VH-VL binders against Rho GTPase-activating protein gacY (gacY). Designs and how they scored, part 24

Target 1, 192 residues: Rho GTPase-activating protein gacY (gacY), of Dictyostelium discoideum (Social amoeba) (q54th9r528to719)
Amino acid sequence: APLEDVINRPDNPGEIPVLFEKGIAYLSRRGLQVEGLFRLSGANSQIKSLRQGFDQGEDVDLEDVEDVHTVAGLLKLYLRELPSPLFPFDLYSSFIEISKGEQTKPQKVESLKLLLSLLPPANKALSKHLFKFLGKVIENSSVNKMNSVNLSIVFAPNLLKDKEGNVMDAVADAQFVNQVVQLILDNINILF
Short names: E, the ipSAE of ESMFold2; O, the ipSAE of OpenDDE; V2, 0.75 times the mean of E and O plus 0.25 times the DockQ between their complexes.

## First folded at step 11 (VH-VL; framework fv_navenibart)

Design q1 (from p6 with heavy chain Q50Y; at its last read DockQ between E and O 0.86; V2 from the best seeds 0.85)
Fold by OpenDDE, fold request of step 12:
Structure q1 (fold): chain C 192 residues (1-192), chain A 122 residues (1-122), chain B 107 residues (1-107)
Amino acid sequence: as target 1 above (192 residues)
Amino acid sequence: QVQLVQSGAEVKKPGSSVKVSCKASGYTFSYYAMNWVRQAPGQGLEWIGYIYPIFGEANYNAKFQGRVTITVDKSTTTAYMELSSLRSEDTAVYFCARGPYYDTWSGPFDYWGQGTTVTVSS
Amino acid sequence: DIQMTQSPSSLSASVGDRVTITCKASQDISDYVAWYQQKPGKAPKFLIYAASSRQSGVPDRFSGSGSGTDFTLTISSLQPEDFATYFCQQYDRYPYTFGQGTKLEIK
C-alpha cells in the first residue's frame, strides 16, 4: 500500500507507519550496539511474517523478536516494497544530478535541503524519523561498525530507484545513489 | 556474459593454508554478493560465506571457526577465499557463486565458477 | 541452522518420465528455496528460485512448488540432458544450507 494510505489507517495514529514507530523504538533499545546492524540479515520468513502482520493491522509485538536483525530487515523490507520509493520516482533524476554535479559539498547540501522539502508530507515525515534514527546508529558506529558510508550502501538502493526498475539501469546510477544518501547521512542535523 | 573464473587445483598439507581466487566479469562486480561454497567428494554443498565488494566485509558460516577469510580486489574484480589450518576434511571442490544485487543482501546463486579442487593430504 | 532433507538420494528413470524430487525444511522458511542442477565435474546450474520461479533459460519442463517446509522439484518429461544431481537450497536465513542431493540416473 502507498505510504500515505498506511499512515491514514485508523490503527495508525502517528505521522509514520506503526511498523517504523515500533521498529525504531525496538532498535533504539536493542540494536544500536549490535555489530552489523542493517548489514546482517535476519530470517526472511520471519521478516515477511511480521510485515504481513502489520499489513493486516495486527497488534504486532516486536518485543517477541529475539534477533535484532529481523527487525532491521523489516524496516528495509518495508522501504523496498513501497510502491514508490521513499524518495519518489519523479525526484530520482534530481537526486542523481546533485550527486553528479560539480558543486561543493555545502552547495549540494543546500540543493538536497530544497529537494527534500519537495517530498510529499508522508515521505517527509518518514524520512525525518528514519534518518534521525540512522543518525543514532552512526553515533554508535564505533561499536556497531555502521558508519554513514556503510549505512548508505545498505539503504541507498532501497530509498532511490529508477522508475524502470531493472537492475542493469540501477547499476549505472548506483554510485551516485550511494553518494547522495551518504551526503544526507553526513548532514542529518542540517537536513532534518 | 557473466563469467566467474577460478584459480587452478591446489594440493596442500594439513595445517597449511590455501587461497582460491575467483575472477568476475560481465557485470558490475561491486554490487553483487560473492559467495563461496564447497563440495566434498561425493557429498552435498556447504556454504562458506559471502561478501559484497562494495561493502568489503564478509560474513561467514560459523562452522569454519574463523579459519576462513573472504576478500575482494575491486580493481581486478577478483574475490578470494583463504582457508587456514587445513584438514583432510577440507578436501573439496570450492566454488564461487554470485548472489543477489545489494538491494536485498540475500538470495540464491545465479552464476557459478567452474570450481577449484583443493586436496589436503599428508 | 536449517536442515534441508532431500529425497530420494537417488532415483532411476527413463526419458519421458515424470520425475519428482522433494526437499523438507526443518522449520518454516516460506518460499525462500532454490533448486540447482549439477553434472559431474561441473558447477551447479541455477534452476528455480522463490520455490516456484523458473530462472531465465530454464526449460518449461522444470517446475518448483511448495511453501513452508515441503518443497518439490518436478521434471514433467525427462530429457537425456536432465540426468544429473539436483540440490535444493534454503536462503531464508544464514547460514545458507543445501539438501544432500538427488542423483537422477538412467534406468
Scores: ipSAE 0.905, ipTM 0.950, lowest interface PAE 0.5, mean pLDDT 96
Fold by ESMFold2, look of step 11:
Structure q1 (fold): chain C 192 residues (1-192), chain A 122 residues (1-122), chain B 107 residues (1-107)
Amino acid sequence: as target 1 above (192 residues)
Amino acid sequence: QVQLVQSGAEVKKPGSSVKVSCKASGYTFSYYAMNWVRQAPGQGLEWIGYIYPIFGEANYNAKFQGRVTITVDKSTTTAYMELSSLRSEDTAVYFCARGPYYDTWSGPFDYWGQGTTVTVSS
Amino acid sequence: DIQMTQSPSSLSASVGDRVTITCKASQDISDYVAWYQQKPGKAPKFLIYAASSRQSGVPDRFSGSGSGTDFTLTISSLQPEDFATYFCQQYDRYPYTFGQGTKLEIK
């Protein structure tokens, strides 16, 4: 389902998907000190089952989930499966050109500010909640081992992709996609 | 042309260590999981662990935790598996196997090395 | 850990036969199952993923089915090159585990 449709469901009272709201709350309590958060794997079958519960409008209770990596995987799966990525297809080239370009880091951050302002309202809201949470993960990186470099690698393929790109094109662009996401992660307080 | 080429056969005594290498070519080494799997003579397959070179952190089957070390050398696109405190039960063919691209949590192994026979005998 | 149990342990068949190999998981693993073919002295060859999806280049005579705990590999018309050992593998969660293998022999 498109993000805009999800946030307009009667069973979704907030500005972001209830799946994300509950997932961030769970991980804020139980995940910040967990080694390899977002990098390590939960059970694929359990992640799929939780996703289906949210898709069907069920009142899913994440408190029953013992494996932190399953909830982290749920958030990644949601982003990956959006029919239009959180950073939409029509902005992909603009994001990747920031990392390819010769501008200074402050100039790149200003370009990111503008680019993020072009996001649809639902995408802006979800991005703000996600990246503010990832900032907390980074603050705990001495324990969880997930700094901005590691998180950029994990999240870049889940946040943006080329609509017409094949697998070989995606591999060729990977370093630039990772770099622009890292730049966002390094400047959360300025950008959000 | 994805290729995984492993080091040659080893004969070891109980209590010693073995280090097997796996040279990768034909793909972006850093972006795909490298798994290690073993097969005792006439037996099934047993997963040992994996590493994504881009992260540099290995994850191990608990059965081998404390005895195994999986590492990579990105400059030579080579993965290593070192197994210590060898026992006769460790006699097996050891395979490296490529796992999924790093955007995936888990997946099957699409390319395998030729295998390295390790014999542990007194 | 998830235990994968294959049946039968071995079977004899003739060229042209249809054969079926079964794999049972100790817990629900949805469709996160792969199948491999292994010939003596060789590394395993990847055949099937997601319980039923054929890898590129794998002949149409190989098919997979199942979901949950019960999975099947079917070879619809055996050819001489198909006599090998077959393994199922779950990749639902770490540690990955394999079935013990099914040896398919020429009758």
Scores: ipSAE 0.801, ipTM 0.901, lowest interface PAE 0.7, mean pLDDT 92
ESMFold2 (binder alone), look of step 11: mean pLDDT 94; pTM 0.952
OpenDDE, look of step 11: ipSAE 0.884; ipTM 0.935
ESMFold2, fold request of step 12: ipSAE 0.770, 0.781, 0.755; ipTM 0.895, 0.899, 0.889
ESMFold2 (binder alone), fold request of step 12: mean pLDDT 93, 93, 93; pTM 0.951, 0.950, 0.951
OpenDDE, fold request of step 12: ipSAE 0.899, 0.901; ipTM 0.946, 0.948
ESMFold2, last read: ipSAE 0.779, 0.774, 0.778; ipTM 0.895, 0.895, 0.895
ESMFold2 (binder alone), last read: mean pLDDT 93, 93, 93; pTM 0.951, 0.949, 0.949
OpenDDE, last read: ipSAE 0.905, 0.900, 0.897; ipTM 0.950, 0.947, 0.946

Design q2 (from p6 with light chain Y96R; at its last look DockQ between E and O 0.90; V2 from the best seeds 0.82)
Fold by ESMFold2, look of step 11:
Structure q2 (fold): chain C 192 residues (1-192), chain A 122 residues (1-122), chain B 107 residues (1-107)
Amino acid sequence: as target 1 above (192 residues)
Amino acid sequence: QVQLVQSGAEVKKPGSSVKVSCKASGYTFSYYAMNWVRQAPGQGLEWIGQIYPIFGEANYNAKFQGRVTITVDKSTTTAYMELSSLRSEDTAVYFCARGPYYDTWSGPFDYWGQGTTVTVSS
Amino acid sequence: DIQMTQSPSSLSASVGDRVTITCKASQDISDYVAWYQQKPGKAPKFLIYAASSRQSGVPDRFSGSGSGTDFTLTISSLQPEDFATYFCQQYDRYPRTFGQGTKLEIK
């Protein structure tokens, strides 16, 4: 389902999907000190089952999940499977051109601030919650081993993609997609 | 066309180490998992571990933890598996196998190297 | 670890026969199963993913089914080139594990 439809469901009282609210809460309590958070994988079958529960409006209790990596995987899968990515198709080329461009880092950050201001309200809300949480992950990187470089690699393919792109186009752009997400992760306090 | 070409057969004494190479071509080496799998004579397949070259971090089967090191050289698109403290039970054919693109944590091993026979005998 | 158990261990069959190989997982793994064919002295060849999805270039006579813990590979009309050993593999969780293999021999 589109993000706007999810946040307007009767069983979704907040401004972001309940899946994300519960997932961030779980990972804030149990995940920040876990090595390889978001890089290591949980059980694919359990991630799929949890996703289906949330999709059907069930009151899913993540406290029953013992494997932290399963909850981290759930959040990544949700982002990956959005019909329109968190950073929408019509802004994809603008994000990528920031990576490719010859601007200084401060100029690139200013361009990013403008692009993020163009996000639909639901996308802005989810981006703010997600990236503020990822900032906490980075603050704990001495223990969890997940710095902005590692997180950018993990999250970039889940955050933006070309609408008419194929696998070859995605592979060709991967370094630029990773780089622009890293720049966001390095400047969370300015951007959110 | 994807190709995985492995180094030649090795004969080793117990207690020594072996390092097997796997030269990859025909795809973007950094973006796909590289797995190592072994097969003892007349036996099934056993997963040793994997690496995504883009992260540079390997994951190991606990059975081999402490004895195995999986590495990559991106400039030569070559993966390596080194197994130390060899025993006779380590006699096997060792395969490299390509796993999924890094945006997916689930997938089969779609291309395999030809295998490297490692014989450990006294 | 997830144990993958194949049946039968070996099977004799003739060209044209329909053969079925089963694979049981020790826990629910949804459909995260692949099948491979291996000929003597060669590396495994990838056939099936997601329990039932045929890889490009794999003949229609190969089909897979199952979900949860019980999976099958079926060859609907056996050809001379199909005599090999077949392995199932789970990729639901780490470590990745394989079935013991089923050797399909000419009768």
Scores: ipSAE 0.706, ipTM 0.870, lowest interface PAE 1.0, mean pLDDT 91
Fold by OpenDDE, look of step 11:
Structure q2 (fold): chain C 192 residues (1-192), chain A 122 residues (1-122), chain B 107 residues (1-107)
Amino acid sequence: as target 1 above (192 residues)
Amino acid sequence: QVQLVQSGAEVKKPGSSVKVSCKASGYTFSYYAMNWVRQAPGQGLEWIGQIYPIFGEANYNAKFQGRVTITVDKSTTTAYMELSSLRSEDTAVYFCARGPYYDTWSGPFDYWGQGTTVTVSS
Amino acid sequence: DIQMTQSPSSLSASVGDRVTITCKASQDISDYVAWYQQKPGKAPKFLIYAASSRQSGVPDRFSGSGSGTDFTLTISSLQPEDFATYFCQQYDRYPRTFGQGTKLEIK
């Protein structure tokens, strides 16, 4: 379901999906100091089951999940399965151009700020919560080994996609997508 | 076409270490998991660990934790598995196998190396 | 760890026979199961993924089925080149685990 539809559900009181509210809360307590958070995969079957539970409006309790990588995987899966990426298709080329451009880093950050301001309200809200949380992950990178580089690698393909959805194209653009997401992660306090 | 070519057979003494290589070609090396799997004579397959070259960090089967090291050289698109403190039970054929693309959640091992026989004997 | 119990460990069959190999997971792993074929002195060959999806180039006589804990590989009409050892694998979670293998021999 589209992001806007999810947040407008009667059982979704907040500005972001309940799945993210609970997931971020869970990972903030249990996952920030776990090595390889978001890099390592959890149990796929359990992730699928949890996703279905949330989709059906069930009161899913993530506290019953023992493996933090499963909850991390759930968040990634949600982003991946959005009908339109968190960063919408129509902004893909703009993000890529920021990465490819020859501007200074401060100039690119300004460009990102403008671009992020163009996000739909629901996307903007989820981005804010997501990247604020990822900032906390990075703060613990000495333990969890997930710095902005590693997190950008993990999240970039799930946040920014070419509408064509071609694997070859994705490979070709991967470095640029990773770079722009890393730039966001390195400048969270400025951008959000 | 995707190819995984492994180093030659090894004969080692107990207590020593062995390092097997796997040269990958025909695909973007950094973006796919490289797995190591072994097979003792007449036995099944045992997963040792994996590495995504793009991250450069491996995760291991707990059974081998502390004794195995999986690394990559992106410049030569080669993966390595080093197993230390070798025992007779480590005698097996060791395979490298390509796993899924790094943005996928799971996947089978679609391409395999030809295998490297490691014999541990006194 | 997920245990994959494969059966039988060995079986003899003739060309043209229908052959069925079973793999049981120790817990529900949805459809995250793959099947491999291995001939003596060779590496495993990838056959089936997602329990029932056939890899490109794999003959139609190979089919997979199952979900949850019980999985099956079927060869509808055994061909001479099919005599080998077959393995199931779960890729639901780590560590990845395999069945013990089924050696398919000529009767």
Scores: ipSAE 0.879, ipTM 0.933, lowest interface PAE 0.5, mean pLDDT 95
ESMFold2 (binder alone), look of step 11: mean pLDDT 94; pTM 0.958

Design q3 (from p6 with heavy chain A33E; at its last look DockQ between E and O 0.93; V2 from the best seeds 0.82)
Fold by ESMFold2, look of step 11:
Structure q3 (fold): chain C 192 residues (1-192), chain A 122 residues (1-122), chain B 107 residues (1-107)
Amino acid sequence: as target 1 above (192 residues)
Amino acid sequence: QVQLVQSGAEVKKPGSSVKVSCKASGYTFSYYEMNWVRQAPGQGLEWIGQIYPIFGEANYNAKFQGRVTITVDKSTTTAYMELSSLRSEDTAVYFCARGPYYDTWSGPFDYWGQGTTVTVSS
Amino acid sequence: DIQMTQSPSSLSASVGDRVTITCKASQDISDYVAWYQQKPGKAPKFLIYAASSRQSGVPDRFSGSGSGTDFTLTISSLQPEDFATYFCQQYDRYPYTFGQGTKLEIK
């Protein structure tokens, strides 16, 4: 389902999907000190089952989930399966041009501020919640081993996609997609 | 032409260590999971651990935690598995095996090295 | 840990036979199962993923089925090159685990 449709459901009272709200709350309590958060895989069958429950409008209770990596996987899966990525197809080339460009980092951050301001309201709200949480993950990186570099690698393919989906282009662009997400992660307080 | 070429057979004494190499070619080494699996004589397959070279941190089967170290050298596209405090029960063929692209999370092992026989004897 | 129990341990068959090999998981793992073929002195060869999806280049006489805890590899018309040992593997969760193998021998 499109992000705007999900946040407008009667069973979604907040500005972001309830799946994400519950997932961030769970991980804030139980995940920040867990080594490899978002990098290590949870149980794929459990992630699939949880996703189906949320999709069907069930009142899914994540507090019964024992494996932190399963909840982290659920959040990644949600982002990956959005029909339009969190950072929409129309902005893909603009994002990677920032990382490819030879501007200074402060100039690139200013370009990112503008680009993020162009996100639809639902995408902007979800991005703010996600990246503020990822900032907390980074603050605990001495224990969880997930710094901005590692998180960018994990999240970039789930946030930005080329609409054409050419495999060779995706591999060639991977470092630039990772780099622009890393730049966002390094500047969360300025950007959100 | 994905290819995984492992180091040669080893004969080791109990209590020593062995380090097996796996040279990868024909794909972007950093982006795919590398796994280590062993097969004792007449036995099934046992997963030892994995690493995604792009992250550089390994994850181990708890059975081997504390005795195994999996590392990579991206410049030579080579993965390593070091097993310490060797016992007779560690006699096996050790395989490297390629897992999925890093954004796929979990998947089967599509390419395997030829295997490295490690014999632990007094 | 997920235990994968494979049956039978060995099986004798003739060229042209239909052969089935089963694999049972100790817990529900949906369809996160792979199958491998291994010949003596060789590394395993990847055949099937997602319980039923055939890898490119694998003959269509190989098929897989199952979901949950019970999985089957079927060879519809056995060929001389199919005599080997077959392993199932779950990749639903760490640690990854394998069945103990089924040795398929010529009668």
Scores: ipSAE 0.724, ipTM 0.875, lowest interface PAE 1.0, mean pLDDT 92
Fold by OpenDDE, look of step 11:
Structure q3 (fold): chain C 192 residues (1-192), chain A 122 residues (1-122), chain B 107 residues (1-107)
Amino acid sequence: as target 1 above (192 residues)
Amino acid sequence: QVQLVQSGAEVKKPGSSVKVSCKASGYTFSYYEMNWVRQAPGQGLEWIGQIYPIFGEANYNAKFQGRVTITVDKSTTTAYMELSSLRSEDTAVYFCARGPYYDTWSGPFDYWGQGTTVTVSS
Amino acid sequence: DIQMTQSPSSLSASVGDRVTITCKASQDISDYVAWYQQKPGKAPKFLIYAASSRQSGVPDRFSGSGSGTDFTLTISSLQPEDFATYFCQQYDRYPYTFGQGTKLEIK
């Protein structure tokens, strides 16, 4: 379901999906100092089951999940399965151009700020919560080994996608997608 | 076309170490998981560990934890598996195998190296 | 760890026969199962993924089925080149694990 539809569900009182609210809460308590958070894979079948539970409006309790990588995987899966990426298709080229451009980093950050302001309200809210949380992950990178580079690698393909979905193009653009997401991660306090 | 070419057979003494290489070509090396799997004579397959070259960090089967090191050289698109404190039970054919694209997280092994025979004997 | 129990360990069949190989997972792994074919002195060859999806180039006579804990590889009509050892694998979670293998021999 579209992000906006999920947020507007009667059983979703907050501005972000309950899945993310619970997931971020869970990972904030249990995952920030776990090596390879978001990099390592969890149990796919369990992730799938959890996703289905949330989709069906079940009161899913993530506290019963023992492996933090499963919850991390759930968040990644949700982003991946959005009908439109968290950063919408129509902004893809603009994000890529920021990465490819020869502007200074401060100039690129300003450009990112503008693009992020163009996000739909639901996307903007989820982005804010997601990246602020990822900022906390980065603060613990000495332990979890997930710095902005590694996190950008993990999340970039799930945040920015070419609507055409061509694998070759995705590979060609991968470095730029990663770079622009890293730039966001490096400037969370400015951008959010 | 995707190709994985491994180093030649090794004969090692107990207590020594072996380092097997896997040269990858025909795809973007950094973006695909590389796995190491071994097969003892007449036995099944055993997963040793994996690495995403783009991260440079490996994940290991707990059975081998402390004895195995998986690394990559992105410049030569080569993966390595080093196994130390070799025992007779480590005698096997060792395979490298390509896993999923890094944004997929899970998947089968679609391409395999030809295998490297490692014999551990006194 | 997830145990993959494959059966039978070996079986003999003739060209044209229908053959089924079973793999049982120690817990529910949805459809995260792959099947491989291995011939002597060679590396495993990728056949099936997601329990029932054939890899490109794999003959139609190969099919996979199952979900949860019970999985099956079926060869509808054995061809001479199909005599080999077959392995199931789970890729639901680390560590990846394989079945013991099924050696398919000529009767």
Scores: ipSAE 0.852, ipTM 0.923, lowest interface PAE 0.5, mean pLDDT 95
ESMFold2 (binder alone), look of step 11: mean pLDDT 94; pTM 0.953

Design q4 (from p6 with light chain Y96W; at its last look DockQ between E and O 0.88; V2 from the best seeds 0.83)
Fold by OpenDDE, look of step 11:
Structure q4 (fold): chain C 192 residues (1-192), chain A 122 residues (1-122), chain B 107 residues (1-107)
Amino acid sequence: as target 1 above (192 residues)
Amino acid sequence: QVQLVQSGAEVKKPGSSVKVSCKASGYTFSYYAMNWVRQAPGQGLEWIGQIYPIFGEANYNAKFQGRVTITVDKSTTTAYMELSSLRSEDTAVYFCARGPYYDTWSGPFDYWGQGTTVTVSS
Amino acid sequence: DIQMTQSPSSLSASVGDRVTITCKASQDISDYVAWYQQKPGKAPKFLIYAASSRQSGVPDRFSGSGSGTDFTLTISSLQPEDFATYFCQQYDRYPWTFGQGTKLEIK
């Protein structure tokens, strides 16, 4: 379901999907100092089950999940399965161009700020919550080994997608999408 | 075409260490997981660990934790597995195997090296 | 760890036979199962993924089925080149684990 439809559900009281609300809360308590958070795979079958539970509007309790990587995987899966990426298709080229451009980093950050302002309200809200949380992950990178580089690698493919893209195109653009997401992660306090 | 070419057979004494290499070609090395799997004589397959070159961090089967080190050299698109404190039970054929693209959480091993025989004997 | 138990450990069959190999997981792993073929002195060859999806280039006589805990590899009509050892694998969660193998021999 589209992001906007999810947040407008009667059983979704907040501005972001309850899945993220609970997931971020869970990971904030249990996952920030776990090595390889978001990099390592969780239990795929359990992730699928949890996803289905949330999709069906069940009162899913993530506290029953022992493996933090499963909850992390759930968040990644949700982003990946959005009908339109968190950063919408029509902005893909603009994000990539920022990465490819020869502007200074401060100039690129300003460009990112503009692009992020163009996000739909639901996307903007989820981005804010997501990246602020990822900022906390980065603050613990000495332990969890997930710095902005590693997190950008993990999340970029799930945040930015070319609507007409194929595997070859994704490989070709991978460095650029990673770079632009890293730039966001390095400037969270400015951008959000 | 994807190819994984491993180093030659090794004969080691107990307590020593062995380092096996796996040269990858025909694909973007950094973006796919490289796994190490071993097979004792007449036995099944045992997963040792994996590494995504793009991250440079490996994760291991707990059974080998502290005794195995998996590394990569991106410049030569080569993966390495070093196993220390060798025991007779470590006698096996060691395989490298390509896993899924890094944006996929899990997947099968679609390409395999030819295997490296490691014999541990006094 | 998830245990993958294959059955049988070995079987003899003739060319043209229908062969079925079973793999049982110690817990529900959905369809995150792969199958491999291994010939003596060679590396395993990838056959099936997602329990039932056949890898490109694999003959259609090979098929996979199952979900949850019970999985099956079927060879509809055994060919001479199919005599080998077959392995199942789960990739649901770490550590990845394999069945002990099924050796398919000529009767």
Scores: ipSAE 0.885, ipTM 0.934, lowest interface PAE 0.5, mean pLDDT 95
Fold by ESMFold2, look of step 11:
Structure q4 (fold): chain C 192 residues (1-192), chain A 122 residues (1-122), chain B 107 residues (1-107)
Amino acid sequence: as target 1 above (192 residues)
Amino acid sequence: QVQLVQSGAEVKKPGSSVKVSCKASGYTFSYYAMNWVRQAPGQGLEWIGQIYPIFGEANYNAKFQGRVTITVDKSTTTAYMELSSLRSEDTAVYFCARGPYYDTWSGPFDYWGQGTTVTVSS
Amino acid sequence: DIQMTQSPSSLSASVGDRVTITCKASQDISDYVAWYQQKPGKAPKFLIYAASSRQSGVPDRFSGSGSGTDFTLTISSLQPEDFATYFCQQYDRYPWTFGQGTKLEIK
């Protein structure tokens, strides 16, 4: 389902999907010190089952999940499967041109502010919650080994996609997609 | 055009170590997992561990933790697996195998090296 | 760790036969199963992923099915080049594990 439809469900009281709200809460308590958070794989079958429970409006209790990588994987899966990416298709070229461009880093950050202001309200709310949480992950990188570089590599392909891109083009563009997400991760306090 | 070419056969004594290399070509080396799998004579396949060169961090089967080190050299697009404190039961063919693109994390191994026979005997 | 148990360990068949190999997981792994073919002295060759999806270039006579714990590889009309050992593999969770293999021999 589209993000806007999910946040308007009766079983979704907040401004972001309840899946993310519970997932971020879980990972804030149990995940920040775990090596390879978001990088290492959880159990795919369990991730699928948890996703289905949230999709059906069940009151899923993540405290029963022992493997933190499964909850981290659940968040990544949700972002990956959005019909329109968190950073929408029509902004893809604009984001990529920031990483390819020759502007100074402060100028690139100003361009990012503009692009993020163009996000629909639901996308903006989710981005804020997600990136503020990722800031906490980065603060713990000496233990969890997940700095802004590593997180950009993990999250970039789940956050923005070319609508008509093929695998060959996606591999060629990967560095630019990763770089622009890294720039966001390096400037969370300014951008959010 | 993906190719994985491994180093040659080795004969080792118990207690020593072995380092097997796997030279990759025909794809973007950094973006795909490199796995190590072994096959003892007449037996099945056993996963040893993996590395995504873009991260530079390896993940190991707990069975081998403390005895194995998996590394990469991005400049030569070569992966290495070093196994220490060798025993006779480590006699096997050791394969490198390409795993999925880094955003997938879990998937089959689509291309395999030719294998490196390691024999441990006194 | 998830144990993958194949049966039979070996079987004999003739060209043209329909052959079925089974693989059982010790826990529910949904459809996160791959199948490989290995000829003597060679590395495994990737055939099937997601329990039932054929890799590009794999002949239609190879089909896979199953979900949960029980999986099947079927060769509908055996050809001379199909005599080999076949392995299943789970990729649901670490560590990745393989079945012990099924050797398919000429009758």
Scores: ipSAE 0.739, ipTM 0.878, lowest interface PAE 0.9, mean pLDDT 91
ESMFold2 (binder alone), look of step 11: mean pLDDT 94; pTM 0.957

